# VH-VL binders against o27280, part 235

Target 1, 266 residues: o27280
Amino acid sequence: MDSMNVPEVLEIKRIVEESESVKTFIFSWDFRREVRPGQFVMVWDFRDEKPMSVSLIDPVRSEIGISIRRVGEFTDRVHGLSEGDLLGIRGPYGRGFELMGRDILLVGGGIGMAPLAALADEATARGMRVDALVAARTADELLFLDRLEAAGVNISTCTDDGSCGFKGFAHERLLTLEENHDMAAVCGPEPMMFQVMRILDERDVPAQLSLERYMKCAVGICGQCCLDDTGFRVCAEGPVFWSQELSRVREFGRYRRDPAGRRVPW
Key: E = the ipSAE of ESMFold2; O = the ipSAE of OpenDDE; V2 = 0.75 times the mean of E and O plus 0.25 times the DockQ between their complexes.

## First folded at step 10 (VH-VL)

Design S16 (framework fv_cemiplimab; at its last look DockQ between E and O 0.01; V2 from the best seeds 0.00; counts 0 for: pae E 13.2 > 2, placed apart)
Fold by ESMFold2-Fast, scan of step 10:
Structure S16 (fold): chain C 266 residues (1-266), chain A 119 residues (1-119), chain B 107 residues (1-107)
Amino acid sequence: as target 1 above (266 residues)
Amino acid sequence: EVQLLESGGVLVQPGGSLRLSCAASGFTFSDYAMTWVRQAPGKGLEWVSGISGSGDYTYFADSVKGRFTISRDNSKNTLYLQMNSLKGEDTAVYYCAKRSYYEGYFDYWGQGTLVTVSS
Amino acid sequence: DIQMTQSPSSLSASVGDSITITCRASQSISTWLNWYQQKPGKAPNLLIYAASSLQSGVPSRFSGSGSGTDFTLTIRTLQPEDFATYYCQQSYSTPYTFGPGTVVDFR
């Protein structure tokens, strides 16, 4: 039997308040079970279980961090917890990001910066030059700026309302940034990721994109694990995909599916 | 329905210049990156140069950088390769090819045009 | 620049044989690897893209595998029209690079 299928009950060691709506929960972790940026875990509050991306991977301190945005019943309950409280964690699951070359561009929208913050740590530890474009609706929703700065990342920001950095959307800001990158990693709302992918293709930059809505399929919970016209196994190959893999997915950036499997526009 | 037709290949003296053209039809030319790939007689394929769909970004192999220029006229559906300071080792069949969207493969190729640099 | 090598440089085979051609990249390119077939006097034809995806219209006897630095092209039950030169090509980073080619000759 696969030991990753059984939740480990772990104590919340530390909580970092990233914003009014986002907290990072930090746990001790045995790194004999490897965790890579882009992977996720199932978080169990003893009532419900939800997938969450790993946002901190620290083998020196033997810690992982999980960043959670307050958006519903489960996340509201978890946000009410304190240091010393217990949560069930199982995993990691899914395919993580690959790092190649010397230079990487990170493009993150909202909570999508969480897995990219972990990736930034690994990239800088490998000696890569890291440029990050951090996007949000307003300045107070920009995430991980201090952490990225401390890691030596070159940061650009944009906000829809212009309250910090460039006024506009991530893809509009990207058009004004330099093109010298060996690869890119993108995580955020699918419409943003689609526009960014289009620009990176124009510049011949290979991109990896994280589709968090496919995390449930990676653990075998979902019966709808095959994407239209691709034939590849989203539950085994996600949530991180190369741009070449998403070029054949007709629904990417246009619509998603509700719990009944119906197509719903963004 | 996709067609690519190269032209301009001739015999030229070392140090000379040539411009190759590739006429494209059957697809929305401005949406796709284009490339030049050459093949010396009896040798393998060598990627030479690429250009984005907009024409704003260009790329070159080290062997031709500084001597060759790639350009396109999207209103005429035509790709160009301007070759300056030609050397004997530039002798090859030059193919133009269409690059796939979000992918790096070349899905359609022209018939090629032979450039001979006399030495 | 990313350098590509192929093995063998040539091989002789008979109709009905199964053959394997190997391609190696000088650094990791994940799955950004394509395979082309070229017949004498003709332009190359795309066979496989993204390391393992079969191009539309290409016979199912062709298959590709691999990731990172090591890749293979397999042709099962070789047919007369398969005697050709085969090239791998990395599409991860410009400048794009081709392998030196593998010549598949009639025995």
Scores: ipSAE 0.619, ipTM 0.824, lowest interface PAE 2.1, mean pLDDT 88
Fold by OpenDDE, second read of step 11:
Structure S16 (fold): chain C 266 residues (1-266), chain A 119 residues (1-119), chain B 107 residues (1-107)
Amino acid sequence: as target 1 above (266 residues)
Amino acid sequence: EVQLLESGGVLVQPGGSLRLSCAASGFTFSDYAMTWVRQAPGKGLEWVSGISGSGDYTYFADSVKGRFTISRDNSKNTLYLQMNSLKGEDTAVYYCAKRSYYEGYFDYWGQGTLVTVSS
Amino acid sequence: DIQMTQSPSSLSASVGDSITITCRASQSISTWLNWYQQKPGKAPNLLIYAASSLQSGVPSRFSGSGSGTDFTLTIRTLQPEDFATYYCQQSYSTPYTFGPGTVVDFR
């Protein structure tokens, strides 16, 4: 169901500085409207609208969190906001992660850890064992480490420059790990996800991956987030996909469409 | 005390439609997912459909997908199953069951209501 | 979909006996396995959840074990009220699926 297509104007309850470039904006939420890890909301700053993953789901405090990386004009404006300021939020939209099994592996890169952090909270609440491979370019870009640790997640870090944990990429670190899990959830740069997926497939570990595409409507109408060949709409059939689904998507890990519809290589 | 009471089961012709209801009491209805499970005469149990606490998420067995819809009215503590394009193979006792928070087991069941699809 | 099987399909036992019913999943479901008891003309009752956790109110003579694909339900010192049909159910993923059932009757 699509419960909300009109943005609800919400007050920023709190702002958490996760890193130099990432902030988490916390809002009061009516949990009569369910939200799942892996789903996204459309954030409206009264000038522009952008899809953002939910990174915090707290039914006890009746709050959700949205983690936003500063990467452009929209996010620059949002990062300039203060507690008490207003944003429009509509959603949630898309297919979230499905939890199964008792042992789950999370593999996240950069801001991709946002939806995975929410998933980690749910998984640990369900009594699952959660291992998380957290990757970033440098140590100061690693996200949610304290939060994950507090939740009881077993963390392994990976940085491109070796400033923290394993020196190298996420898939390289994954190759050094021999243990398998009941399932995996992956979110980050698409080239990273592509490599991670291949390894997990070889190991027969079911994997869900969260894609990022240019999304405008969030309701599967405009088609701007449509994946080649399959016709999958990231906003409707995704953003979370099973590896088997993505195996049918030729463009996955190879290229994407820009706002003008042009093919852009990763 | 948790109570679940199904109703609506009757004789219906093939191709017909029927709506089942389940009245719930004894727990915070909106906090729990609910499910329908059916049992054909002399046969085993078959999961039919599930719905989240808020009703935002619904799930179906392949055997009923596209024909059945599940809904709930949390203000009335009632679960519904709308059955369309009924077939003989849909003949069964239909149970309403409460799902656990996370584990997916059904800890409370109604006594069921009989749906008979026959010419 | 995950297929569930049970063994045996039926068994005869006497009061006081110890019996074991086996459930198998077509793929690993970790410990996401539940057991139910059903008597004729009655709704099922939950006995065991999460493979080995005893539901509140269920006698301790019932126990569950297993992980992955193979699970067992054991009834120690069978009582007259235990003669019924028993079903396993996986809650690993939707669609949820039940085993075909095991009928436990009097010898």
Scores: ipSAE 0.006, ipTM 0.511, lowest interface PAE 11.4, mean pLDDT 92
Fold by ESMFold2, look of step 11:
Structure S16 (fold): chain C 266 residues (1-266), chain A 119 residues (1-119), chain B 107 residues (1-107)
Amino acid sequence: as target 1 above (266 residues)
Amino acid sequence: EVQLLESGGVLVQPGGSLRLSCAASGFTFSDYAMTWVRQAPGKGLEWVSGISGSGDYTYFADSVKGRFTISRDNSKNTLYLQMNSLKGEDTAVYYCAKRSYYEGYFDYWGQGTLVTVSS
Amino acid sequence: DIQMTQSPSSLSASVGDSITITCRASQSISTWLNWYQQKPGKAPNLLIYAASSLQSGVPSRFSGSGSGTDFTLTIRTLQPEDFATYYCQQSYSTPYTFGPGTVVDFR
């Protein structure tokens, strides 16, 4: 009906301060354009355009929420906006998460919890048991804890500095948890996702991982988000991949690329 | 080229009401958030109220919440401040100001209009 | 709401002096801090936005710095026209609050 790639200028309806560095911007949304957890949108501030996580999908209130961490000039400008200010939104784009079984594990690091929060809402609405391992560097960076608890999610936390929950990395905490799950969904820093994927593979837990990479065009024509030799594009074939798909990718978890496409160590 | 012109400031009794206007020109009015800032004689600047470009979102300082309302008529390029239940503390010069789109500062200000609340 | 404080509340200075005014926010506002100059009977004028960016037409003797919660305005080689009141103001989150002002008087 309407082209999914048509830009739309929307007013910010509400702003939720998730942490000192993360805000969720809520917009009215016409759900004739379906949105699935794990899909993303392109956010345009009339100067630059960046891909951003959808963290709230509420067809009843006709709302979506877009969670944005303040990390540079673009996101700093967006964080200074107020309710009633305008942003351009294109999308949704990409492949979302698939739910299976009755018991799901979510593993999220930092802003990576944003798409997993949306997935948790869908999973609990289906009556699934949801466990979440929420990771951050420090307690003040743990995201969506109150929202996840209100949804009935069983939360484990870990922080690098030990200020909340398990002291250490997400994969270290995962090794101490012995529960089996029907599936897992993982999103966060790529080194964390690599380590978590390895543990889940050893446990024979089907896993889906969400990769977000640098890009300017959501339809996949720019090529900057392509993975190594596979030809996969994060926006066109992902951002959500099964762990089997990623096991064939040389680059995943081993290095990153700068804006010029040059390999840089993690 | 941007011009903001406030009007409507007069002497009003405590408990009274007053509506201020701000006529805008030289820019696309509906694209920009607008605000009222006041300054009591001999005192500092106090942000009073703001309104989004569409008019759908309004904000108020605690000192005026429930007593003041803010509105705009984008077809007339005019900002309004409706002040009810006025108190002596509301005596001030009232400025309207335009918020910049990208950086959020107040780049253009009117000359101000004096509101005096006294018997 | 984000509370803004300024120090000093007033100062006396001579033409040619260099002065520094500080501003502190009650929570992080990143670089969303602006500085205004106001002369008696006039509306405020923007000097600096985004903590350190000079507004067009503002002399280079004005400079700003800071990020997070602590910010400074520096006026080097004070001129006669610089005797005024200076306000900081956060533009990070509504309500967009002002500091209480710093009066810079001639000695």
Scores: ipSAE 0.000, ipTM 0.491, lowest interface PAE 13.2, mean pLDDT 85
ESMFold2 (binder alone), look of step 11: mean pLDDT 93; pTM 0.939
OpenDDE, look of step 11: ipSAE 0.000; ipTM 0.513

Design S17 (framework fv_cemiplimab)
Fold by ESMFold2-Fast, scan of step 10:
Structure S17 (fold): chain C 266 residues (1-266), chain A 119 residues (1-119), chain B 107 residues (1-107)
Amino acid sequence: as target 1 above (266 residues)
Amino acid sequence: EVQLLESGGVLVQPGGSLRLSCAASGFTFSDYRMTWVRQAPGKGLEWVSGISGSGDYTYFADSVKGRFTISRDNSKNTLYLQMNSLKGEDTAVYYCAKRSYYEGYFDYWGQGTLVTVSS
Amino acid sequence: DIQMTQSPSSLSASVGDSITITCRASQSISTYLNWYQQKPGKAPNLLIYAASSLQSGVPSRFSGSGSGTDFTLTIRTLQPEDFATYYCQQSYSTPYTFGPGTVVDFR
């Protein structure tokens, strides 16, 4: 409990370039401190600290991987690091995904595929059939396709611009897929997750969804941890939620709140 | 007020066919999933079939799969259950019920209609 | 298919008693578990959904708990109108399945 809140200074063992904007940083990890798909860690570059989902969990090699997209000053600095450089890591934090049944559908948008890649590894190792719908704006932004294929995952792709696979959004592609699944896991932009959730509910497929935007609340410095209507604390009870839990939250997929607490449409 | 009213239950011979109807009122019918649940005399509840709000997705219990068909007419607020190749084991009171959008509970039920399959 | 088991199959109770009914699923169903009450000759009535959420209009003496595979329905301070058959139902996956029922009789 206390050890999870103290950053360990770890050496970057290996870096995998997933795309021009995404890298996976791999560290040696002591698995006496358990980590599950869907959990995140706080990454410290000795100046700023940011939450990042765990995208690789490998107990055999004693390694974890953290996938980071270049979107601002912190992530730009981290992307400039090399193998052998140091980062502070603390955690893991949050509730992980649950695996149930014999087959699972993964629906990931952009960097949201990162925690789902770790889940895919666990599900395939367990002997489950895994189907993944990987969505992005363009072909060059589709993530983890090689890793998912190596794991034996059945892959469908879609891009907004039609540069790879189905031309359109994840929920439009999902409507053309008729395979039955025991469960689903969804991670990506909130509007995409909302549309996907509606379709999965219509099909009676129970779904777990990861709310990335609230991960910063895990350190107790964010007033936006509570969801509207329910008083739900994402950092305490999430970031992974069942679709039945999110159905009671009026703001999910419709609006968010600014620092003043005002509703802002997606 | 939500109301569901089943009709069509009669005595039918083994191997015969029968269509049940459920008339719905008091809610936006097309927004909700609907279901059929049956209960044999003196026995427990058995889920039979479900249908999405659009009518595009249908679900069946293994005991009726291939013999029963569920459908809906959203313009008439009516749910249907077409029963073919009826067996003695299909004798039951058939209830129409409204399913919640999430959570999957059945919040309103009709009175039921009795189907008897006997020679 | 997910199989549901209830215990006891029947129980005898008096007005004012507190009773507990247990429901078990053959696999984990998270909190996708609902409880219904059925009186002789009547359709079932929803009491509790999502394992622990009380349906509007249902008296607070009814409560539900549990997650995963094991669930409980509790009725505190039993009233005359509570003598009925109670069913649990999983809504995690189709085909949806009900428990065999628990008969609560006056004695």
Scores: ipSAE 0.015, ipTM 0.579, lowest interface PAE 7.5, mean pLDDT 86
Fold by OpenDDE, second read of step 11:
Structure S17 (fold): chain C 266 residues (1-266), chain A 119 residues (1-119), chain B 107 residues (1-107)
Amino acid sequence: as target 1 above (266 residues)
Amino acid sequence: EVQLLESGGVLVQPGGSLRLSCAASGFTFSDYRMTWVRQAPGKGLEWVSGISGSGDYTYFADSVKGRFTISRDNSKNTLYLQMNSLKGEDTAVYYCAKRSYYEGYFDYWGQGTLVTVSS
Amino acid sequence: DIQMTQSPSSLSASVGDSITITCRASQSISTYLNWYQQKPGKAPNLLIYAASSLQSGVPSRFSGSGSGTDFTLTIRTLQPEDFATYYCQQSYSTPYTFGPGTVVDFR
């Protein structure tokens, strides 16, 4: 492996508590190394390594942010860290979002809002009109609302229990609105993304979707994140895909592969 | 300062056609969705049509679908409403309105232009 | 389509009074409800959006509340310039629909 693939040991500059289960870790970043919304980094806690989306890109402050949801042993350890502690970061990797048009729709679910928040910042900075449908199971799981609002994003919320905004799923809310956009970016639970993609396709709205798969190497060599039929590697050809690309992926919205390579239904 | 100025409202016979215009200024026109709302004399407000920022997507109330066309020229900061097969029920003041929200509330309105359909 | 109703259709009040106008949707619209003020011969002006958010430049004597199907617009200390017609509008789903309006005139 070349030097670019060696984790850089970075100090946690700041930790932002986004919700009960989500924290954003802020690091100093040398922007001579470019990073785009939708790309991911490999986070190394000196025991294990996991891919995480970049949720903040701040060239002014020379910082990036990585939002991590507490879901397992690795993330439990990371959530136990404090400002000043160290993590290994390598990357960025993967294909990020491409911005087109003037009117963009962001549809995010849960932690899926992480890369979309970064995209929102870039889009608004470019003068694009950004609408965001932010979905979560409950109100307390809605992410980045204040940040998005501050950036000038028009926010619509959706919660499974109706505790905030539309009661129901993101695709259900989308169906209630006839408004279309020049482009959409989608990230969240795959079943949500599948339904949202179908609606957007029917409406002839170009859409990019960020997939989540088990990624080990991040450099397209191990094959753990390979999608059936197409051979797409989520870490190399993705994680951001166009809807037309995903339409050829049989497993999308239906199942994924576990670390052992077995089919696991959504 | 945001300004919207409608024009084109005149007397027209039933079955006739008319095109309304709305000149916009004071904001980046192409970034915002626009809408037409009408109000019959002595009546309430009725949403008529909407158009996306790019102009690629248009929406209509059932009462005007198939008869009205909405368009925009972003290079001229102008919104249009082409009205065909006009009926007496189409008699109203037509307002151009800027949408400031994805869900569709209207933060700025023109003063309206009167369309009268009568024999 | 979502039908909107308002009550009362008209009311008379005096300067300094506090008045309340109600709006009801035929189905739940969460907080996707906006209020407009219209004076004779003039275009509507946005007062409140998202049920309770005050539009910039609108006096604080105006307030909105409610969620689901029932909403209220309150004017705490009625001023001479507040005599007008008020409309609610749902932005929950297209086609967007307005209430029939409430005329507020002076007693």
Scores: ipSAE 0.014, ipTM 0.532, lowest interface PAE 8.2, mean pLDDT 92

Design S18 (framework fv_cemiplimab)
Fold by OpenDDE, second read of step 11:
Structure S18 (fold): chain C 266 residues (1-266), chain A 119 residues (1-119), chain B 107 residues (1-107)
Amino acid sequence: as target 1 above (266 residues)
Amino acid sequence: EVQLLESGGVLVQPGGSLRLSCAASGFTFSDYAMTWVRQAPGKGLEWVSGISGRGGYTYFADSVKGRFTISRDNSKNTLYLQMNSLKGEDTAVYYCAKRSYYEGYFDYWGQGTLVTVSS
Amino acid sequence: DIQMTQSPSSLSASVGDSITITCRASQSIRTYLNWYQQKPGKAPNLLIYDASSLQSGVPSRFSGSGSGTDFTLTIRTLQPEDFATYYCQQSYSTPYTFGPGTVVDFR
């Protein structure tokens, strides 16, 4: 195995409180190892290992950020850590987002905004016009709004309860928007992404979507993140897919595999 | 008032190296991307390189990729262009230009500095 | 890369005339087209950005139009100070590219 597959023990340089349930962990990074928005790393707390998207890429400060939502035992442990504590990081892995065109649309839901925030930074740095539809269940769960605004992103918010912005789901808000973009990047709950993709396809907007699956090895050998019909490995061929690729994936938006390999409906 | 002042242009032999500087004033330097554009004698304008406001992203024309490096010191409001392995075709007036906020057009230009590559 | 062309390469006109310069892109660049004026021995100056937006301080006799692949710069009531070379530039994607320029001299 490549040396890159051995976790590097890194000190948590800084922790940013993004929301009640989301923290961004900042690490020093040697940018001789390139990392792209949309790629993920494997985070090892010396007990368990989980894939996490890179949410910050800062070559100037030689830092990366990993945003983690508190959702289970592993993330509970990680959220209990402090600056100066250690984590194992290996990667980056997977296919990241590609930027094309001049005007791009970002559609993110919840923690799905993590990779999109990194993409937004790059896009705006290139002088691209970036519109972002940021969705969450409630206002308190909307992520990276200040960061995106500071980057010059045009933000539209959507909340299930209407506590901020449009009341409803991301795809519903998207239907109310008439403007087309050269490209879209989408990340969030798979049912959301499925609906958003359909709309974008109808509008003939090229779209990239970042999928989440149970990933164990991150190097395409264990097969646990393999998608039905196509055999796509989310960790290797993804996690970012073009809409045309996902159109071939029957399970997309319909079901996923649990750690035991059983089909679990969305 | 926005001001850009290039310096460093001199005669240099082929294969040589040269660093250009651009001193900026009159605006929040770190908020704007900067660019180098060159113009060979009697020729048109050619985009050479660009750098984001905070310096996190750099871009190059294929003609200079691998040979030129762009950087900035925001504490000094200065833009740099390190030119290595210079060729005759690199002979040009080099302009530093300010990129408009989140746009790819250049709203302010320096007066340029002449780089001559000749044996 | 996006290739830019201009027509004509040069033109002669009289004071008071209205002239039009054309710029074409090898692919659609929407409205991300900018126009610059360069006088001999001087740095370029931005005239028009985003195809039709007049830069602050530029006389209203200058105007731009177009979208997609075809763009025009129009100078109405040409003035003596308008003697210059005019360049179009696409800002749609890197590498940014300029047209070859149009020289405007006086008849």
Scores: ipSAE 0.008, ipTM 0.518, lowest interface PAE 10.4, mean pLDDT 92
Fold by ESMFold2-Fast, scan of step 10:
Structure S18 (fold): chain C 266 residues (1-266), chain A 119 residues (1-119), chain B 107 residues (1-107)
Amino acid sequence: as target 1 above (266 residues)
Amino acid sequence: EVQLLESGGVLVQPGGSLRLSCAASGFTFSDYAMTWVRQAPGKGLEWVSGISGRGGYTYFADSVKGRFTISRDNSKNTLYLQMNSLKGEDTAVYYCAKRSYYEGYFDYWGQGTLVTVSS
Amino acid sequence: DIQMTQSPSSLSASVGDSITITCRASQSIRTYLNWYQQKPGKAPNLLIYDASSLQSGVPSRFSGSGSGTDFTLTIRTLQPEDFATYYCQQSYSTPYTFGPGTVVDFR
């Protein structure tokens, strides 16, 4: 068995409380097993296994971080763990973000800032100029602002309620941004990503979008993570896709599937 | 099968202009960035230019900036390289290549077209 | 720009030999390193991407390793069709850059 498909039991080195509902779990990592921004791992609490995006990649400290939002029974149990406790990690899986050009726009909503925070670190290390639009419902749900600032990122914020920065949605704030970028990376709720993609497409800015679909298995044998028109399996061919590819997917931004596979609007 | 076929390479005088074409088939052309890589006789590979899938963004090596332009016609599955102010050091076989979806590696290449810049 | 170097510039080998080619980047490129094979008069062919991932259809005798600044391409049990020039290429940042190539010739 190769190391990517065998769960490795790792000790939680440190836990960072990012918000009321989000924690980052930091583990020592052997970087002979490379991890790239946009990839995910399967997190196993010795009862259930769930996919989680990698939010910190630090080869200097030999650490990775995984940011988890409390949304159900599995995540509630994981949030109850302490430094020194154990979790199983498999991966990484999926294709990561690609960087090109001199400048990049990051557009993140809520927990979608997690994989973008890792990408921001890589982009700044390459000498790119990084602008980030960080969106959330309220100021308390904006994530990684201190980390982005420390990395030298130019930050704009927006909240639905106006409690921090621009009052409105990410796509509304983006319309007031005049600066062009060589590329963009987008991660957040699918309706937000769809609206942002349309604006970037009109501006002819190539964008990469990270999407999570319903998944039963990270090894790419699961039909539940397929996209409607293309047959792509998010865990095998994603989770990162170029906007040109997503523009031809009928369900992107229009409807989702519930656990039974039924189409439901956003 | 993915196929790329370059054309347009000929002998041109220094200071002249030339347009190369690359006809693509076997994949959804507009979904993939495309690139031109050249190779001078007896020398190694040199990346020249790249263009995004929709054509909105272009990238150039410093050696050709301001002289070359890259473009594409997605309705015809064709990539172009417009070369102006040609110099002797531009003499090379020019390859059209398809970029992989996420990374900057080139998974399919054309057979190449020879451009000779000489008096 | 990221500069790429390869060692050796040329090597002579016999069928059945195992050979190693090295590639060095002027700065860390993580695992964003690819290997290509070029035969005389032909276009390059992708062998390995992301430092160690074998391209579909490429024989298992080819393998890649490395990260950061130092990378290797290994060909086990060299076959007659393997006599060619090999290039490394970084895909970490634009402009993309190739190594100068390693020529693998008959001994």
Scores: ipSAE 0.006, ipTM 0.437, lowest interface PAE 14.6, mean pLDDT 84

